# VHH binders against q07589: the designs that were tried, part 10

Target 1, 356 residues: q07589
Amino acid sequence: MSRILVIGAGGVGVITALSLWLKKESDVSLVVRSDYDRVLKHGYTIESCDYGRLEGWRPHHIYSSVEDAASAADNQGYNYIVVTTKNIIDGPVNSRVSNIIRPVLEKNKELHGPQLTTHILLVQNGIDIEKEIWAEFPREQYRYTVLSGIQLIGSTKIGSGHISQVGQDHLSCGAFDPQDAAAIQAANDFVRMYSNEGQNFVEFDPRVRYSRWKKLLYNAAINTSTALVGLDVPRCLEFGVNKKSTEIEVFHPAMREIIAIAASEGIIIEEEFITMFTEITRKKVFKPSMCVDCEKGQLMELEVILGNPIRIAKRNGVATPTLSILYNLLVLVQAKLKERKGLLKFDEKTATLVDE

## First folded at step 21 (VHH)

Design v3
Fold by ESMFold2 at other seeds, fold request of step 23:
Structure v3 (fold): chain B 356 residues (1-356), chain A 116 residues (1-116)
Amino acid sequence: as target 1 above (356 residues)
Amino acid sequence: QLQLVESGGGLVQAGGSLRLSCTASGSTESMGWFRQGPGKEREFVAVIDSSGGKTYYVDSVKGRFTISRDNAKNTLYLQMNSLKSEDTAVYYCAARGWSGRSFDYWGKGTRVTVSS
């Protein structure tokens, strides 16, 4: 029975833990930070389009921190680390994925040495998110694989211990390194452990880099634009000039730029997906995840969604006028969020940013 | 240790045509063309997938350039028609390896000069 640690207790993380728990093929642990005391005492309330209403639900184990999960007296090592936190590389150092997972990797190594291979599944948005893991954990010293989870789901934490899932869960799970047989097997095993009859949709992803670039059409064009203006997708479309300017002059140009960047990396994304992603929630009144993050005062995954593609574009000589404007404006939105959280300080007497 | 060798560059008058070739020392995933004009940064031009079935072109060359490949000969082509002075550049062949995340292999380039 696989021992699985899910890190991140937002809408994605809780539904991930629930899906694994319902399958009854794994021992499921969840790191619950701010909601720990409430969840310990009362459990989760979950309203799920996939699983219905649950009250008082907990996975097999909950912890208030990754450090506590790693140090638990009954910890026998985790086969999987499932990271569902937002990947905010411009945020606090302790929020970096490598720092988040390190206590578990070190404890697994202490307990089992080379006998336990740790499967790190990144259920996070963006491009090049695996690079930090490979850079920080030399393969001579750590035994692990890195897996990609591309998730299309409408799941949000709407209150302490309360999760609302209004969009069906579709997960594509695969290996970042297509030549790593252990990673391929671990991804297929995860698909089996995560799949619940016809309630969710889970598939093995043989082309994870293609899949991440494809999802970036939505994330870099729509998720970003809605976050900038604080509107759901139907409002963005209907409020445009002639009810057309948002899709014709913002969404589509941004998506075409992503297609060009992916092409410059050797990955050809079909242009039909521009229409598909534009239409996917045209008539569904809900706010995409980045817009929700801004409303909650939480930092955005700005660098992995826009920063990384723009850096690739500059390297490869690909023009990105639409993405660059979106990025530069969202950098200001991210700075506002950081200032409100005390991570950034402006000296009003000198009109300058305070270093440190 | 994949090697790429471009050929077919030269001097051509505006409105003319030229065909570039790039021979790889082995099989490749996707292949593409980049170019670097005088005093400019290298820029992406076109890409073709491993099967040869799908292509992408930047807008400035779309309709004028055609990328193709012959996998039996490990050779990439760029047919350039209706050439303009702004097409003057060193053209580089690039390829992805089967394990690579990006274009990891590059040729040394072939020079194309378009005279008015």
Scores: ipSAE 0.738, ipTM 0.930, lowest interface PAE 1.2, mean pLDDT 92
Fold by ESMFold2, fold request of step 23:
Structure v3 (fold): chain B 356 residues (1-356), chain A 116 residues (1-116)
Amino acid sequence: as target 1 above (356 residues)
Amino acid sequence: QLQLVESGGGLVQAGGSLRLSCTASGSTESMGWFRQGPGKEREFVAVIDSSGGKTYYVDSVKGRFTISRDNAKNTLYLQMNSLKSEDTAVYYCAARGWSGRSFDYWGKGTRVTVSS
């Protein structure tokens, strides 16, 4: 029975743990930080369009930190680490994915050396998110695979220990390296362990890099624009000049730039997806995830969604006038969020940024 | 180690045509062309997928350049028509490996000069 550690207890992470737990093919642990005491005492209240209402629910194990989960692993360790946290690479160092997962990788290595391969599933937005893992954990010293989870789910934490899922869970899971047989097998195994027939929608993704670049059309153009202005997609479209300027002068140009950047990396995204991503939420009055994060005062996944593509564009000689303006304005929004959280200080008497 | 060798560059009058070739030493995923003009950084031009079924061109060459490949010969082509002085550059062939995240293999380039 696979031992699975889910890291991150927001709307995505809790439903991920629930889906695995309901399948009854894995031993499910969840790292619950701020809500740990509440969930320990009362369990989760979950209202799920996929699974109905649950009260007092817990996975097989909960922990207040990744360090505690690693210490409690006994002599078996974890087969999978499922990372559902936001990937904020411009945030505190302890928020970096490599630092978050390190205690488990070190424990697995200590317990089993090369006999246990750790499967790291990144259920996070963005491009090049696996790069830090390869850089920080040399294959000579660590046995692991890196898997991609592209999840479309309408699930949010609406209170301490309270999850509301209003959009059906769709997960595409695959290997970042399509030539890595162990990773391909691990992704297929995860699809099996996560799939609850008739309730969620789960599939193996043989083309992870293509899928992530494709989703970036939505994330880099729409998720970011709504976050900047604090509006849902229908309002962004209806409030534009002649009800057209947002799509013609913001969304579509940004998406065309992403298509060009992906092409410069050898990934061809069909132009009809520009229309598809513009239309899928045109009539759905809800705020995309980055907009919601901003409203909650939480840092954005800015670098993995906009920063990384722009850096690729600069290296490959691809012009990004729309993305660059959007990125630079959102850098200011991110700085405002950091200042409010005490991560950035401005000295008003000198009108200068304080070092650190 | 995959090797890429470009050929077909030369001097051409504006409005003229030129065909570039690039032979790979083995099979590749996507292949593409980049170029570096005088005093400029290398820039992306066009890409073709592994089957040859899908292509992408930057706007400045769309309608004038055609990228194609012959997988039996491991050869990539760039047909360049209606050439302009702005097309003057060293043209580089690039390829993705089957595990590659990006274009990891590069040729040494072939020079194209478009005279007015």
Scores: ipSAE 0.788, ipTM 0.937, lowest interface PAE 1.1, mean pLDDT 92
Fold by ESMFold2 at other seeds, fold request of step 23:
Structure v3 (fold): chain B 356 residues (1-356), chain A 116 residues (1-116)
Amino acid sequence: as target 1 above (356 residues)
Amino acid sequence: QLQLVESGGGLVQAGGSLRLSCTASGSTESMGWFRQGPGKEREFVAVIDSSGGKTYYVDSVKGRFTISRDNAKNTLYLQMNSLKSEDTAVYYCAARGWSGRSFDYWGKGTRVTVSS
């Protein structure tokens, strides 16, 4: 039975753990930081469009930290690490994915050396998110695969130990390296262990790079724009000049730039997706995730969604006038959020940023 | 490891045509063309997928340039029509390997000069 550690207990992470637990094909552990004591005493209350209402629910194991989960691995370790946290590469060093997963990788290596391959599933937005893992964990020292999870789910933590899932879970899981047979096998195994027929939708993704670049059309154009202005998508569209300028002058140009950047990396995305992503939320009054994060005073996944594609564009000689304006304004919004959190200090006497 | 060799560059008058070729030493995933003009940084021009079924062109060359490939010969082509002085550049062939995330393989380039 596969031993699976889910890291992150937001709406996504809890439903991930629940889906695995319901299938009864894996031993499910969840890292529950701030809610640990509440969940230990009372379990989760879950209102799920996929699974109905559950009260007092826990996965097989819960831990207050990744370090505790690693220590509790006994002589077996974990077959899968499922990372559902936000990926804030410009955030605190201890929040970087490599640092979050390191205790488990070190413990697996200590227990099993080369005999246990750790399958790292990144259920996070953006592109180039796997690069940090490959850079920080050289294959001569660690035995692992890196898997991609692209999830579309409407699941939110609405209180301590309380999860509301109003949108059905759709997960695509595949290997970042399409030539890595072990990663392909691990992704297919995860699809099997996660799939609850008739309740969720789970599939193997044979073209991870294509899928992530395609999703970036929405994320780099719409998620970012709504975050900048604090508006839902219908308002962004209706408030535009002649009810058209937002889509014609902001969303579509940003999406065309992403298509050009992907093309410069050898990934061709069909232009009909520009219209598709614009239209799927035109009449849905809700704020995309980056807009919500900004309103909650939380750091945005800015670099993996917008910074990374712009850096690729610069390397490949692709013009990004729309994305660059969005990015540079959102860098200022992110800095404002960091200052409020004490992660940046500005010296008003010298008018300069202070080294910490 | 994988080798790419461009050919077909030369001097051509504005409004003229030129065809570039790039022969790869083995099979590749997608292939593309980049160029570097005098005093400029290298820039993306066009890409074609592994089957040859899908293409993409930057706006500055769309309608004038045609990318194609012959997988039996491991050869990439760029047909350049209605050439302008701004198309003067060294043109580089690039290819992705089957595990590659990016264009990891590059030719040494072939020079195209468009005279007025």
Scores: ipSAE 0.773, ipTM 0.934, lowest interface PAE 1.1, mean pLDDT 92
Fold by ESMFold2, last read:
Structure v3 (fold): chain B 356 residues (1-356), chain A 116 residues (1-116)
Amino acid sequence: as target 1 above (356 residues)
Amino acid sequence: QLQLVESGGGLVQAGGSLRLSCTASGSTESMGWFRQGPGKEREFVAVIDSSGGKTYYVDSVKGRFTISRDNAKNTLYLQMNSLKSEDTAVYYCAARGWSGRSFDYWGKGTRVTVSS
């Protein structure tokens, strides 16, 4: 039976743990930070469109930190580390994914050496998110695979220990390295352990890089634009000049730039997806995740969604006038959020940053 | 290690045509062409997928250039028609390996000069 550690106990992480728990094919641990005491005492209250109402529910194990999960006396090594936290690489250094997962990788190595391969599943937005893992954990010293999880789910924490899932769970899981047989097997095994037929939708993704670049059409053009202006998608479209300038002058040009960048990396995305992503969001009155994060005063996943594509574009000689304007304005929004959170200080007497 | 060898560069008059070839020493995922004009950074031109069924071209060459591949010969082609002076560059063949995130393999380049 696979031992799975889910890191992050927001709406996504809790439903992930529940889905695995219901299948009864894995031993499910969940890292619960701010809600730990509440969940320890009372369990979760979950209202799920996929699974119905649960009250007093816990996975097999809960921990207040990744360090505690790794150091638990009965820990025999985790086969999977499932990361559902936001990837904010320009945030505090202790929030880097490599630093978050390191205690588990070190403990797995201590317990099993090369006999246990750790499967790291990144259920996070963006491109090049696996690069940090490969850079920070040399293959000669650690045995692991890196898996991609692309999830669409309408699930949120509505209170301490309270989860509301109003959008059905769709997960695509695959290997970042399509030639890594162990990663492919691990991804297929995870699909099996996560699948609750008739209740959720989960599938193996044979082309992870294509899928992530394709999702960037939406994330780099729409998620970012809504975050900048604080509007849902239909309002962005209706408030534009002649009700058309947003899609013609912002969304479509940004999406065309993403297609060009992906092409310069050898990944061809059909231009028909520009229309498809615009139309599926035209009538959907909700704020995308980056817009919600910004309005809650939380840092954005800016670098993995915009920064990384732009750096690739510069390397490959691809022009990104629309993406660059979006990125540079959102860098200022991110700095404002950091200042409000005390992560950045501006000296008003000198008109300069105190740090850097 | 995969090796790429370009050929077909040369001098050509504006409005003329030229066909570039690139032979790979083994099978590849996507293949593409980049170019570096005088005093400029290398820039992306066109790409073709592993099957040869999908292509992408930058706007400046679309309708004038055709990328194709013959997988039996491990060979990539770039048919360049209606050449303009701004097409003057060293053209590089690039290939993605089957595990590669990006174009990992590059040829040495072949020079194309378009004269008036």
Scores: ipSAE 0.788, ipTM 0.938, lowest interface PAE 1.1, mean pLDDT 92

Design v3
Fold by ESMFold2, last read:
Structure v3 (fold): chain B 356 residues (1-356), chain A 116 residues (1-116)
Amino acid sequence: as target 1 above (356 residues)
Amino acid sequence: QLQLVESGGGLVQAGGSLRLSCTASGSTESMGWFRQGPGKEREFVAVIDSSGGKTYYVDSVKGRFTISRDNAKNTLYLQMNSLKSEDTAVYYCAARGWSGRSFDYWGKGTRVTVSS
């Protein structure tokens, strides 16, 4: 029976833990930061389109920090680390994924050496999110695999210990290294342990890089644009010049640039997806996740969604005029968010940034 | 380790044609061509998938260049027609391995000079 640690107790993380718990094939631990005392005492209240209403629910184990979860391994360690936090490379140092998972990797190594392979599942948006893991944890010294979780879910924390899921959970899980047999097996095992027949949708993803570049068409063009202007997709489309300029001059050019960048990395994405992603939310009056994050005063996943593709484009000699404008404006929006959170300070007497 | 060897470069007159070849020492995933013009950074030109069924070209060469591959010979081709002075560059062959993160394997390049 697999021992699974879920890191991140937002809407995604709690539903992840619940889905694993309901299947009854794994031992489920969840790291719960700010809500720890409430959840320990009273459990979660969950309103889920997939699983119905639950009151007083807890997974098998709850911890207030990753460090506590690692220390409380009871000399067993964890088979899976499931990271559901947003990947904000330009955020506080403690938000770096390598720093988040290090206590568990070190403890697993201490307890079991090479006998326990740790499966790290990144349920996060973006491209090249796995590279930091490989750079920070040499495989000569650590026994692990890196798995990709591409998720579509409408799940939000709406209060302390209270989760609202209004969009069905769809998860595609696969290995970042398609030649790593252990990773492939671990991804398939996770699909089995996470699947609740008739309630969620879970599949194995044999082409992780292709799938992530394809999703980036939406994320780099639409998710970013809506965040910049604070509008849902239908409003962005209807408010454009002649009700056309947003898709013709912003969405489609940005998506074509992503296709070119992916091609320069050997990944060929079909042009038909430009139209598909433009149309899937044209008539849906709701704000995409990055827009919602911005409205809540939360930092955006800007670097893994736009920064990384642009850096690849520069390395490969691919022009990105549309993506570069979006990125540079969103860097300013991110700075505004950081200033509001106290992470940046501007000295109005000198008109300069204070780097303290 | 996978080796890539380009050939077929040379001097051609504007409007002319040239075919580049790149032989790989083993099978590859995607293969592609990059080029570096005088005083410029290396830039992406075209890519073909492992089966040869799908291709992508940058706009500046679309309609003039054709990428193809012969998997029985582990060879990549770039047919360049209607050549322009702007196409003058060292052309590099690149390949993705089956563990396939990005283009990790590169040839040493072959020089193409387009004269007026």
Scores: ipSAE 0.766, ipTM 0.931, lowest interface PAE 1.2, mean pLDDT 92
Fold by ESMFold2, look of step 21:
Structure v3 (fold): chain B 356 residues (1-356), chain A 116 residues (1-116)
Amino acid sequence: as target 1 above (356 residues)
Amino acid sequence: QLQLVESGGGLVQAGGSLRLSCTASGSTESMGWFRQGPGKEREFVAVIDSSGGKTYYVDSVKGRFTISRDNAKNTLYLQMNSLKSEDTAVYYCAARGWSGRSFDYWGKGTRVTVSS
């Protein structure tokens, strides 16, 4: 029976743990930080369009930290680490994915050496998110695979220990290295363990890099623009000059730039997806995730969504006039959020940043 | 280790045509062309997928350049028509490996000079 550690107890992470738990093919652990005491004592209240109402629900194990989860591995370790946290590479160092997962990888290595392969599933937005894992964990020292989870779900934490899922869970899972047979097997196994037929939708993704670049059309153009102005997509489209300027002067140019950057990395995305991503939310009055994060005063996944593609573009000689404006304005929004959180200090007497 | 060797560069008058070739020592995923003009940084030009069925061109060459490949010969081509002085550059062949996330293999380049 696979032992699975889910890291991140927001709306996505809790439904991830629930989906795995309901299938009854895995031993499910969840890292719960701010809500730990509440969930330990009372469990979760979940209202799910996929699974109905649950009250007092817990996965098989909960922990207040990854370090505690690693220490309690029952001398078997974890087969899967599922990371559902937001990837904020310009945020605090202890929030970097490599630092988050390191206690589990070290414990697995200590317990089993080469006998246990750890499957790291990144259910996070963006491009180059796997790069940190490969850089920090040399394969001669660690036995692991890296898997990609591209998820579309409408699930939100609406209170301490309370989850509301109003959008059906769609998960695409695949291997970042398409030539890694062990990773491909692990991704297919995860699809099986996560799939609750008739309730969620789960599929294997044979071309992870293509899928992530394609999703970036939406994320780099629409998620970012809505976050900058604090508006849902229909309002962004309707409020534009002649009800057209947002689409033709912002969304489409940004998406064309992403297509060019992906092409410079050897990934060809069909231009028809520009229209597809513009139209799928035209009439849906909801704020995308980056907009919601900004509105809640939370840091944005800015670098993996915009920073990384722009750095690739500069390296490959691809022009990004639209993306660069969006990025530079959102860098200011991110700095404002960091200042409010005490992660950045500005000395108003000298009009300069304080380095500590 | 995969090796890429470009050929076909030379001097050509503006408005003329030139055909570049790049032979790979083995099978590749996507392949592409980059170029570096005098005093400029390297820039992306065009890409073709592993099957040869999909292509992409930067706007400055679209309609004038055609990328193609012959997988039986492990060879990539760039047909350059209606050449302009701004097309003067060293042209580099690039390839993705089957496990690579980006272009990891590069040729040494072939020089193209477009004279007026």
Scores: ipSAE 0.796, ipTM 0.939, lowest interface PAE 1.0, mean pLDDT 92
Fold by ESMFold2 at other seeds, last read:
Structure v3 (fold): chain B 356 residues (1-356), chain A 116 residues (1-116)
Amino acid sequence: as target 1 above (356 residues)
Amino acid sequence: QLQLVESGGGLVQAGGSLRLSCTASGSTESMGWFRQGPGKEREFVAVIDSSGGKTYYVDSVKGRFTISRDNAKNTLYLQMNSLKSEDTAVYYCAARGWSGRSFDYWGKGTRVTVSS
């Protein structure tokens, strides 16, 4: 029976743990932070379009920290680590994915050495999100695979221990290295353990790099633009000059630049997806996730969505005039959010940032 | 390791044509062309997928250049028509390995000079 640790107890993480728990093929642990005491005593209240209403629900285990979860695996580690947190690589160092998962990888190595392969599933947005894991955990010292989870779900924490899921869970899961047989098997096993027939939609993704570059058309053009201006997609389109300028001068050029960057990395994305991503939310009045994060005063996944593609573009000689202006303006928005959170301090007497 | 060898570069007058070839020592995923003009950074030009069925070109060469491949010969081609002085560069062949995230294999380049 696979032992699975889900890290992140927002709307996505809780439904992820619930889906695994309901399948009854895995031992499910969840790291719960601010809600730990409430969930320990009362469990979760969940209103789910996939699973109905649940009261007093807990997975098999809950922990207040990853460190506690790792220490509780006395003579058994975890087979899977499922990371559902936002990937804010320009944020606090202890919030980096490598630092978050390190206690579990160290414990697995201590208990099993090379006999246990740890499957790290990144359910996070962006490109190159796996790169730091390979850099930080040398294969000579750690036995692991890195898996990609692309999840589309409408699930929100609406209060302490309260989850509302109004959009059906769609997950595609695959291996970042398409030649890694162990990773491919682990991804297929996860699809099986996560699939609740008739309730969610779960599939294996044989082309993870293609899928992530394709989703980046939406994320780098639309998710970013809406975050910058605080508007849903229909408003962005209708408020444009002649009701056209946002689409013609912002969304489409940004998407064409992503297609060019992906091409410079050997990944060909079909031009039809430019119109597809523009049209899927044209008449749907809701704010994308980055816009919502910004309005809540939370840091954005800016570097994995825009920073990383732009760095690739510079290395490969691909022009990104639209993405670059979006990025540089959002860097200022992110700095404003960091200042509000105490992660940056500005000395108004000298007009300079305060070091440390 | 996989090796890539370009050929077909040379001196040509503006408006002329050249065909570049690149032979790989083994099977590859996608393949592409990059170029580096005098005093400039290397820049992406075109790519073709592993089957040869899908292509992408940067706007500055679209309609003038054609990328193709012959997988039986492990050979990549770039047909360059209506050449302009701006096309003067060293042209590099690049390939992705089957586990590669990006273009990991590069040729030494072939020089194209467009005079007029």
Scores: ipSAE 0.796, ipTM 0.940, lowest interface PAE 1.0, mean pLDDT 92
Fold by ESMFold2, fold request of step 23:
Structure v3 (fold): chain B 356 residues (1-356), chain A 116 residues (1-116)
Amino acid sequence: as target 1 above (356 residues)
Amino acid sequence: QLQLVESGGGLVQAGGSLRLSCTASGSTESMGWFRQGPGKEREFVAVIDSSGGKTYYVDSVKGRFTISRDNAKNTLYLQMNSLKSEDTAVYYCAARGWSGRSFDYWGKGTRVTVSS
């Protein structure tokens, strides 16, 4: 029976733990930070369009930190680490994925050496997100695989220990290295352990780079634009000049630039997806995730969604006039958020940034 | 170790045509062409998927260049028509390996000079 540690207890993480728990094929642990005491005493209240209403629910184990999960007295290590946190690579160092997962990788190595391969499933947005893992954990010292999870769920923490899921649980899971047989097997095993027939949609993703670049059409063009202006997608479209300029002069050009960048990396994305992603939320009055994060004063996944593609474009000689404007403006929005959080200091007397 | 060898470069008059070839020492995922003009950075030109069924071209060459591949011969082609002086460059063949995230294998390049 696989031992699975889910890291992040937001809407995605809790439903991930619930789906695994319902299947009864894994031993499910969840890291619950600020809500730990309440969940320990009362469990979760979950209102799910897929899984129904649950009261007092807990997975098999809960922990207040990854360190506690790793150091648990009767811990036999974890076969899977499922990371559902936001990936803010320009944020605090202790929030980096490599630092978050390190205690578990070290404990697995201590307990089992090379006999246990740790499967790291990144359920996070963006491209090149696996790069930090390979850089920080040399294959000479650690035995692991890195898996990609693309989640299309609409699930939100609406209160302490209270989760509301209104968008269907749809997970695509695959190996970042498509030649790594162990990773492919682990991804297929996870699909099996996550699948609740008739309740969710779970699929093996044989082309994870393609899938992530394809999702960037939405994330790099629409998620970013809505965050910049604080509007849902229908308002962005209707408020444009002649109700057309936003899609024709912002969304579509940004998406075409992503297609060009992906092509320069050997990934061909069909232009039909430009229309698909433009239309998918045209009539849905809600703010996309990056817009919501900005509204809540939380840092955005800016670098993995826009920064990384632009750096690739510069390396490969691909023009990105639309993406560059979006990125440079959102860098200012991110800096404003960092200043409000005390992560960035500006000296108004000298009009300069302050050293730490 | 996968090797890529370009051929077919040369001197051609503006408006003319030229066909570049690139032979790989083994099978590849997608393959593409990049070019580096005099005093410029290397830039992406075109890509073709592993089956040969899908292609992408940058706007500056679209309609004039055709990328193709013959997987039985492990060979990539670039048919260049209606050549302009701006197309003068060293053209590089690039390939993705089956595990690679990007183009990890590169040829040494073949020079194309378009004269007026």
Scores: ipSAE 0.776, ipTM 0.935, lowest interface PAE 1.1, mean pLDDT 92

